# Designs tried in a protein design chat: VH-VL binders against Jerky protein homolog-like (JRKL). Part 25

Target 1, 218 residues: Jerky protein homolog-like (JRKL), of Homo sapiens (Human) (q9y4a0r168to385)
Amino acid sequence: LQPEQIYNADETGLFWKCLPSRISVIKGKCTVPGHKSIEERVTIMCCANATGLHKLKLCVVGKAKKPRSFKSTDTLNLPVSYFSQKGAWMDLSIFRQWFDKIFVPQVREYLRSKGLQEKAVLLLDNSPTHPNENVLRSDDGQIFAKYLPPNVASLIQPSDQGVIATMKRNYRAGLLQNNLEEGNDLKSFWKKLTLLDALYEIAMAWNLVKPVTISRAW
Key: E = the ipSAE of ESMFold2; O = the ipSAE of OpenDDE; V2 = 0.75 times the mean of E and O plus 0.25 times the DockQ between their complexes.

## First folded at step 9 (VH-VL; framework fv_patritumab)

Design d16 (from w02 with light chain K36D; at its last look DockQ between E and O 0.32; V2 from the best seeds 0.00; counts 0 for: pae O 6.4 > 2)
Fold by OpenDDE, look of step 10:
Structure d16 (fold): chain C 218 residues (1-218), chain A 120 residues (1-120), chain B 113 residues (1-113)
Amino acid sequence: as target 1 above (218 residues)
Amino acid sequence: QVQLQQWGAGLLKPSETLSLTCAVYGGSFSDYYWSWIRQPPGKGLEWIGEIYRSGETYYNPSLKSRVTISVETSKNQFSLKLSSVTAADTAVYYCARGDYEYFGSYFDYWGRGTLVTVSS
Amino acid sequence: DIEMTQSPDSLAVSLGERATINCRSSQSVLYSSDNDNYLAWYQQNPGQPPKLLIYWASTRESGVPDRFSGSGSGTDFTLTISSLQAEDVAVYYCQQYYDTPYTFGQGTKVEIK
């Protein structure tokens, strides 16, 4: 297999909205002493090939099946692949759906466009949210998932975290820039921020991640 | 189990302001939208409005000009104010729990209701 | 606003028999992207708040007896009580939550014949 045919996916949690303005960031969470947490969280899955030149649309898992901010937007037209789960976590069902309906088709299209065989491997760490390898295979068997041994996963994970960290930094920077452009106070900005807004910003943040950042992670 | 307790004045004169409060027990306050719904005696149900912990509100257009819903997250409470009441505002008022960020809300938990009578 | 219309206004059914209540919306409450109907059913006893029976048109709320079922799609919905029990005497409401303002049907009173 060529580097173009080797993919990796990894999940991360994102607190996309923090309220109120008096924020204390503890362990990545927005908290206010003496108050309940009013932060919003989604799970994001990043997926790209070893060259970094093919980045799949982000997979995002939220709590709401049909968020209010999506009222005028079809989920199919989102800059991300959106799924819902009670705890906003990745689960076996969502992952399988993503693999079958998003990963396989997009990878086929990409490889075809590059004049490569439509054969690929998705390398994954061992997680309870990932289905059995046997069910993560295309109909023709040419695209499939493989689990990395823990020792190998530990070598890749830090690099993956670097990619994710870069994306999150881009996200925060983007939001800050938006706030400056709008001229709103920080409190008003966070109050008005919707999930839809966050998804677009996250997508942009992902797009800004350079291929070299991804390729170096391998 | 989630319980909603509500309280407020049940007798008002015309032009006064209705004020009710609902307290939430036994569940996550931050994960849902919270609504007020009223029912005139012997009649059907009318949705008044809803609020999220962030203060985001949605109102029935028929009442928007007179309705204010507020939230106090530190107490797991939300309140209803309806100004310039008339006899037409006589009803049992319910607080209820809605969905989290969903396109819309159905109501799985309700308060016991508060009868508010507007009379001269 | 989406208008909800129930039929009939009142229904008398013998114990053990089937009760059928219909609800029609003035516009579709089906979200095509997810193929979900934003429709709920409630039961209300005198002096009590409404009790949720069905949501997403056909999903039964926890604790609701199996004899209650919801069906339909788009603009036409039905609540069915397969075998009417004495405790089922109440007023039943449908409600759409497809769009604000959320609206309810006018109610159907179910009595024992």
Scores: ipSAE 0.028, ipTM 0.586, lowest interface PAE 6.4, mean pLDDT 88
Fold by ESMFold2, look of step 10:
Formats: C-alpha cells, sequence, structure tokens
Structure d16 (fold): chain C 218 residues (1-218), chain A 120 residues (1-120), chain B 113 residues (1-113)
C-alpha cells in the first residue's frame, strides 16, 4: 500500500469555551487572567493519510442530541460529523458508525480521485474506545483497520502532540481573531460563543493544518 | 427529588435593580438549562431567559436590554438581575429547570416563587 | 414570538365529567426532523408554582394521574381530564418550547359546576 492509502486517527478533548487572550496566546496559555475557566468539553477525532493530502471531516462527540445552537442549521451541512454521548466521550458504537458511514466512503472517493486502488488501512492504537479490528472492514474487505503494538504506535501517531497542538493553536487564534472582528468585549464574546460556533472554528483549524505538518509527524 | 430554593429582595423602588438567586439541590446542575419566569399578580406567565452552566444564555427580546442571568457553578446557583425596574415589573419570579437534550425547554421543577413588588 | 391561545378562558365541569382545554399556536411547534411537538401543559393552584403535567404534547410527567392526557399536533392541542376530581380545580397553561422566547397560553380556569 502507498502512503496515501495509510491512515491514522486519534482523539483529543477540546475545552471549546476556554478562550485565550492575546496575552495568553503569546505565552501559550489557554485562559484569560481574572476570568473563570469554562470547562465545557467535546471529544474530537482527527483522521488523515500519511501524506496529509487527505484530511477527513472531523468527528465530534458532544453531550446533547439536538444542541440549542443547531436549531437554525441544516445538520446535513455541518462542518463536522457530529455524534452525541452522555459524557461527550468517544465509544465503541460511535467509532464503528464513523468507520462504516464516514471513513470508508470518504477514503474510497479520495482514492478514486487519485487513480489508486481502493485499498486502505487505518492504523490505530489499542484503545478501549476502539472496536475489535475484526469488525472494522469495508464490505469488500479492502479498507480495514489494524491495531499496532504499543512500541510501534508511539512512533506512528501523526495526530499526536504535533498535529493536535497545531490544530488547537489554530482554533485558539481563530477565536481570538473572530472576537476582534465582531467588536465585542472579551466577556460578551465568551458568553455568546455557542457549540455551533466552536464546531465551525475547529473545522477551520483542522483545514489550516498543512499536509507537511502531518507527513512530518510520521 | 430536585429542589430549587430561591431568594432575593422583594421590595424595590423604581429604577433599582432586581436581584434574585436560585440554588439547586438533589440533582445535577451541569446538564440542564436554568430559567427565570415571572407572573404578574393575577396574570399569565412570561419567560425571562435561560442559562447553561457554560454561561450560554438566551433572553426574551422584550427584556433583553435590562436582563442579565448569570451562573455560579461551584455553588450550583444561578441568578437574575433586572435593571431599571418599574411598577410593571411587579410579579412573582420563579426559577425553573429546563431541558438540555433538545432545542427547547419545558420546566419540570420550579422554585416556590419570590414576590417582587416595585412601588409606584 | 409564537402566540399561544387557549380556549375557553374558563370552564365549569361537573365532578366526574370530562374537561377539555384547547391550545392553538400561531405557528407549528412540530419539528419534522424528530417528529416531536414542542408543547407542554401545566397546572397551577393559587399561591403555588406551575406543575408540569404533559410534555411533547402527549407524554405524561411521572406522578401525574392517568386521567390527564394530551393530544394534538402542529398548531392545535388538547388537554383532557377524563373524569374531573375536586383537586383538579386550577388554572391550566399550555407552553410552547419550539422557539425562544418560550411562551405560555393565557390560562384556562377549571371550576366545579
Amino acid sequence: as target 1 above (218 residues)
Amino acid sequence: QVQLQQWGAGLLKPSETLSLTCAVYGGSFSDYYWSWIRQPPGKGLEWIGEIYRSGETYYNPSLKSRVTISVETSKNQFSLKLSSVTAADTAVYYCARGDYEYFGSYFDYWGRGTLVTVSS
Amino acid sequence: DIEMTQSPDSLAVSLGERATINCRSSQSVLYSSDNDNYLAWYQQNPGQPPKLLIYWASTRESGVPDRFSGSGSGTDFTLTISSLQAEDVAVYYCQQYYDTPYTFGQGTKVEIK
């Protein structure tokens, strides 16, 4: 299989309501001095191939089935694949749904567009949130998951600190920029920030991660 | 059983700021919207607004310019401030628990109410 | 704002007879995506907070007697008390939670005839 046919995915928590100030961004802190931290969390899963040329739509796990902020939005046009779970945790059922309904079809379309055989492997660590690999196969068996030994998994984690850190920096910077463009004071902006706003921003942040950042992480 | 206990000043002069607090006992604070609803004596109910533990708020447009709802998650409390009150703001004020899971709130638990009277 | 109109404004019913309260919204409170009606019914006794009876138009809250039922869809809804008891004398409100601001009907006072 070529590098374009080799994929990796991993999860990260995002405290989407924890906004940096310009001072916090410069110092690498995620909270504004003198304000209470807002600890609303979602789980984000990012997935890309080894070249970084194919970044899949983010998978986001939140708490509510129908968040208030989605009310006026066509959920078919969300910038992420949204799932709900009581604690906003990735679980086996959600991962399997994502694999079957999101990963396989998007990978097929990408490989067709590149003239490559529709064969791919998703390399995963052995996490409690990941289903047994026997059930993670496409109907034709050509797109499947494989779990890695711990020593290999630590070497092949492109979604690890480098890629995830870049995405989170892009997210924080984008929120700070939006605050300036909207002209609201910092307190008003943070109170008005919705889950939908955060989903659009994290999707943009993911899109801004360069392929070279991903390929270099391998 | 979930219980909502509310308190605050019940007698105000015109132009003062109404301030009420509601504390939540016997249940989770984190997975609900929390509302303030008022009822003028002998009249119907008016929703004032709601807040989630994150600080996310929605207000009745008729009151939006004068109302602030805030939350103190460490104490399982939320509060109402209504500025520049007039006699028209005389009502019983209730705090209530609303649904988080879907697009809007029905109210399954209510505080006992606080009569706020604004002198003429 | 979605206006909620109840009829009648007051209703006198003999003990053991059926009481019917209608509620009409100025626009539909049914979301097609989940096929749920965002409508609730409350009972309020003097000096007391409202008490939730029905939500999702027809789902009875825990502890509410079986004689209370809700029906309807879209813009037209009904609360029915199949056999009126003395303790059911109260003011009843419908409430939409389809869109903010959430709004209540003007109330229907139920009395013993």
Scores: ipSAE 0.268, ipTM 0.671, lowest interface PAE 3.4, mean pLDDT 84
Fold by ESMFold2-Fast, scan of step 9:
Structure d16 (fold): chain C 218 residues (1-218), chain A 120 residues (1-120), chain B 113 residues (1-113)
Amino acid sequence: as target 1 above (218 residues)
Amino acid sequence: QVQLQQWGAGLLKPSETLSLTCAVYGGSFSDYYWSWIRQPPGKGLEWIGEIYRSGETYYNPSLKSRVTISVETSKNQFSLKLSSVTAADTAVYYCARGDYEYFGSYFDYWGRGTLVTVSS
Amino acid sequence: DIEMTQSPDSLAVSLGERATINCRSSQSVLYSSDNDNYLAWYQQNPGQPPKLLIYWASTRESGVPDRFSGSGSGTDFTLTISSLQAEDVAVYYCQQYYDTPYTFGQGTKVEIK
């Protein structure tokens, strides 16, 4: 398999409804001193090949099936692949659906566009939310998932966190830039920020992650 | 049992600001939109607006310039302010619970209502 | 705004007989990709807040008697009381929640003949 045919996916939580100046890089979550605890959160899954040249559309798990902010949006044109779960956590069903409906078709299209065989492996850690390897495979068996051995998984985890940290840094910078461009104070900006706004911002943040940042994480 | 308790000033003069508060007991506050709905005596129902725990609001366009709904999540409370009242604002005002999961909500629990009368 | 129109304005039905209330929306309240109708029905007794009866056009709220049923799709909806009881004397309202502002019908008063 060429590097173009080797993929990895990692999950993270995002506290998307945060004041830009108060988002903590160090703690990996929103810090709002002296304010009520607002825990608006989604799960994000990032997936890319070993070259970093193919980044899949982000998978996002939120709480609501049809958020108010999506009402006037063409569902087919969301900047992410959106799923819902009561706790906004990844689960076995969502992971399987993402693999079958999003990962396999998009990887196949990408490899075809590059003149490569439509064969790929998705390397995963053994999270409880990941289905058995035998069910994570395309109908022809050419695109499949494989769980990393414990020793190998531990070697790449710090680098994978670097990619996620870069994306979250890009997200915070984008929120700050939007607040400055709108001329709003932080409270007004925070109150007006919807989940849809956050999804566009995090999609932009993911797109800004450079291929070299991803390839180094392998 | 979920219970919505509401209170606020019941008698106002024209031009004053109406202020009502609703407190939620016996159930989750965080996973719902909270609405204000009014009913003039002998008339039908008019939705005023809704708020989510995050401060996200949606208002009836007919009232948007005069309405502010705020939420106090630490107290499981939300409040309505309607400015520049006139006799046309005389109504029973209800707070009500709506689901967060879809594009909009039906209302499964309601407060008892507060009669607001606007008279000179 | 989506306008909701009920018919009739008032209805007198004998005990044990069927009562039918209609509700029409000025535009569809059906989200076609999921076949969900954003339509609810309420019962209001004098001096009380409205009580939810039906949501998603045809789903009965817990505790609501089987004699209440909702039907319809898109723009035309019906609330049926299969066998009117004395306690069913009330005003009934339909509500769309497909789009904001949420809107209600003008109400239908049900009385015993």
Scores: ipSAE 0.669, ipTM 0.845, lowest interface PAE 1.6, mean pLDDT 87
ESMFold2 (binder alone), look of step 10: mean pLDDT 92; pTM 0.954

Design d17 (from w02 with light chain K36Y)
Fold by ESMFold2-Fast, scan of step 9:
Structure d17 (fold): chain C 218 residues (1-218), chain A 120 residues (1-120), chain B 113 residues (1-113)
Amino acid sequence: as target 1 above (218 residues)
Amino acid sequence: QVQLQQWGAGLLKPSETLSLTCAVYGGSFSDYYWSWIRQPPGKGLEWIGEIYRSGETYYNPSLKSRVTISVETSKNQFSLKLSSVTAADTAVYYCARGDYEYFGSYFDYWGRGTLVTVSS
Amino acid sequence: DIEMTQSPDSLAVSLGERATINCRSSQSVLYSSDNYNYLAWYQQNPGQPPKLLIYWASTRESGVPDRFSGSGSGTDFTLTISSLQAEDVAVYYCQQYYDTPYTFGQGTKVEIK
């Protein structure tokens, strides 16, 4: 398999109303000036190939099936692949749906665009939210997942955390820039920030992660 | 069983600010939107606004920014403030539970109502 | 705003007879992507808050008797009470929740003949 055919995916939680310079996070709870506890959280999954040249559309798991802020937007036109789960956590069903409906088709299209065989492996840690590897296969068997042994996964995780940390830094920088440009104070900005706004910001933050940052993680 | 208990001042003079609070018992607070709905004597229902645990609010534009709804998640409470009241604001005010999963809410549990009279 | 109009304003029906209440929205409350009609029906007795009867135009709330049914799609909706009982004497309201502000019909008063 060429590096273009080797993918990795990692999950992280994002408190999408949190800015580092103005907030504190205590035991998973986010505190913003003027607010004692605001816990707006989603799960984000980042997926890219070993070259870093193919970054998949972010997978985001939120609470609501049809958030109020999505009213005028078809979910198919979002800058992310959105799924819902009552706790905003990844689960077996969502992971499998993402694999079958987003990962496999997008990887196939990318490889075809590069004149490469439509064959790929998705390297994963052995998380309880990930289905058995035998069910994470394309119909033709050419695109499939493989779980990393615990000792190998531990060697890779620090590098993967660098990619996630960079994306989150880009997200928070983007929010600060938008707040500055609109002339809003921080409190007013936080009250007006919607999930849809956050999805556009995190998609831009992911797009700003450089291929070399991703490839260095391998 | 979910129960909504509401309280606040029932008699106001014109220009004063109405303040009502609703507390939720027996069910999840965090997985719903919480609304205020009013009903003038002998008339129909008017939605005032809704709030989610995050502080995210949606208001009826007809109330021209006189409305503020706030939430105290640690107490499972949310509150309504309506400024610059007039006789037209005389109504029974209800708090109610709304769905969070879709674009909008229907209301499956309601508070008992608080009669607010604005007179002078 | 979406305007909700009910008809009739009042209805007198004999016990055991069918009661029909209509509700019209000024624009469609059917969302094409999920195919749901964002329409609910409530019953209100004097001195009490409204009680949810029907949501998604035709789904009966738990504990609501089978004689209550909702139908319709888009802009035209109907609440039907197949065999009126004494306890059904009340004011009935439709509500759209397709868009904010959520709006209610003016109400239909159901009385015994």
Scores: ipSAE 0.495, ipTM 0.784, lowest interface PAE 2.8, mean pLDDT 87

Design d3 (from w02 with light chain Y31D)
Fold by ESMFold2-Fast, scan of step 9:
Structure d3 (fold): chain C 218 residues (1-218), chain A 120 residues (1-120), chain B 113 residues (1-113)
Amino acid sequence: as target 1 above (218 residues)
Amino acid sequence: QVQLQQWGAGLLKPSETLSLTCAVYGGSFSDYYWSWIRQPPGKGLEWIGEIYRSGETYYNPSLKSRVTISVETSKNQFSLKLSSVTAADTAVYYCARGDYEYFGSYFDYWGRGTLVTVSS
Amino acid sequence: DIEMTQSPDSLAVSLGERATINCRSSQSVLDSSDNKNYLAWYQQNPGQPPKLLIYWASTRESGVPDRFSGSGSGTDFTLTISSLQAEDVAVYYCQQYYDTPYTFGQGTKVEIK
């Protein structure tokens, strides 16, 4: 398979309701006003091919089935693929739905647009949230998942450390820039930030991750 | 058993700020929205607004310029401030629990109510 | 805003007989993606806060007697008390929670004939 046909996906938690500040951007950390135990979190899954030229739309798992902030928004036009789970964690059902309804069709379209065979492999670790690899396969068998052995997964999980860290840094920087441009104080900004706002910001943060950052990680 | 206890000043003069607090006992605070609802004597119910533990708020547009709801998650408390009161703000004020799961919620637990009277 | 209108404003029913209260919304409170009606019913006794009876138009709250039932979809809803008891004398309110601001009907007062 060519590098265009080799994909990797990885999950991370995002504490999206945090204060944008120059200090948090520089140190790569998140600060929350008030109580330390307040944690607003989603699960993000990013997926890209080995060239870094095809980045899939982010998969986001939140708590609410229909968040209040989505009420006035066309859910078909969200900048991410949104799913819900009580703990805001990825599970077997959501992963399988993402693979079948999002990953396979989008990879197929991308490869066709590039004049490549519609064959691809999705490289995954042996996470409990990932279904048996026998079920992660397209109807024609040409697009499928393959689990990395434990001794190899730590060496070639390109989306886990560097790529995810870059995305999260871009997210925090974007929040800071928006806060500065709007002229809001930090407390007012934190109170007004909704999940919908965070989804647009994290999608932009993902888009800003350069192909070379992804390809270099392989 | 879930219990909502509310308190605050009940007698106000025109132009003053109404301040009420609601404390939640015996149940989860973090997985719900918390609302304020009022009822003028002999009349129907009017939703004022809601807050989630994160500080996210939604207000009735008719009151938005005067209303502020705040939350203290560490104390399982949330509070209502309504500025520039008039006689039209005379009502029983209730705090109530709403679910976080969907676009909006119904209210399964209510506080006892606080009668607020604004003298003419 | 979604306006909620109840009918009748007051209703007198004999003990053991059926009471029917109607609620109409100015626009649909049925969400096509989950097929749920965002409508609730409450009972309020004098000097007390409202008590939840029905949610999602037809789901009875835990501890509410079987004689209370909700029906309807979209814009037209009904609360039925199949056999009125003395303790059912109260004011009843419908509420939509499809959109903010959440809105209530004007109330229906149920009394014994």
Scores: ipSAE 0.668, ipTM 0.842, lowest interface PAE 1.6, mean pLDDT 88

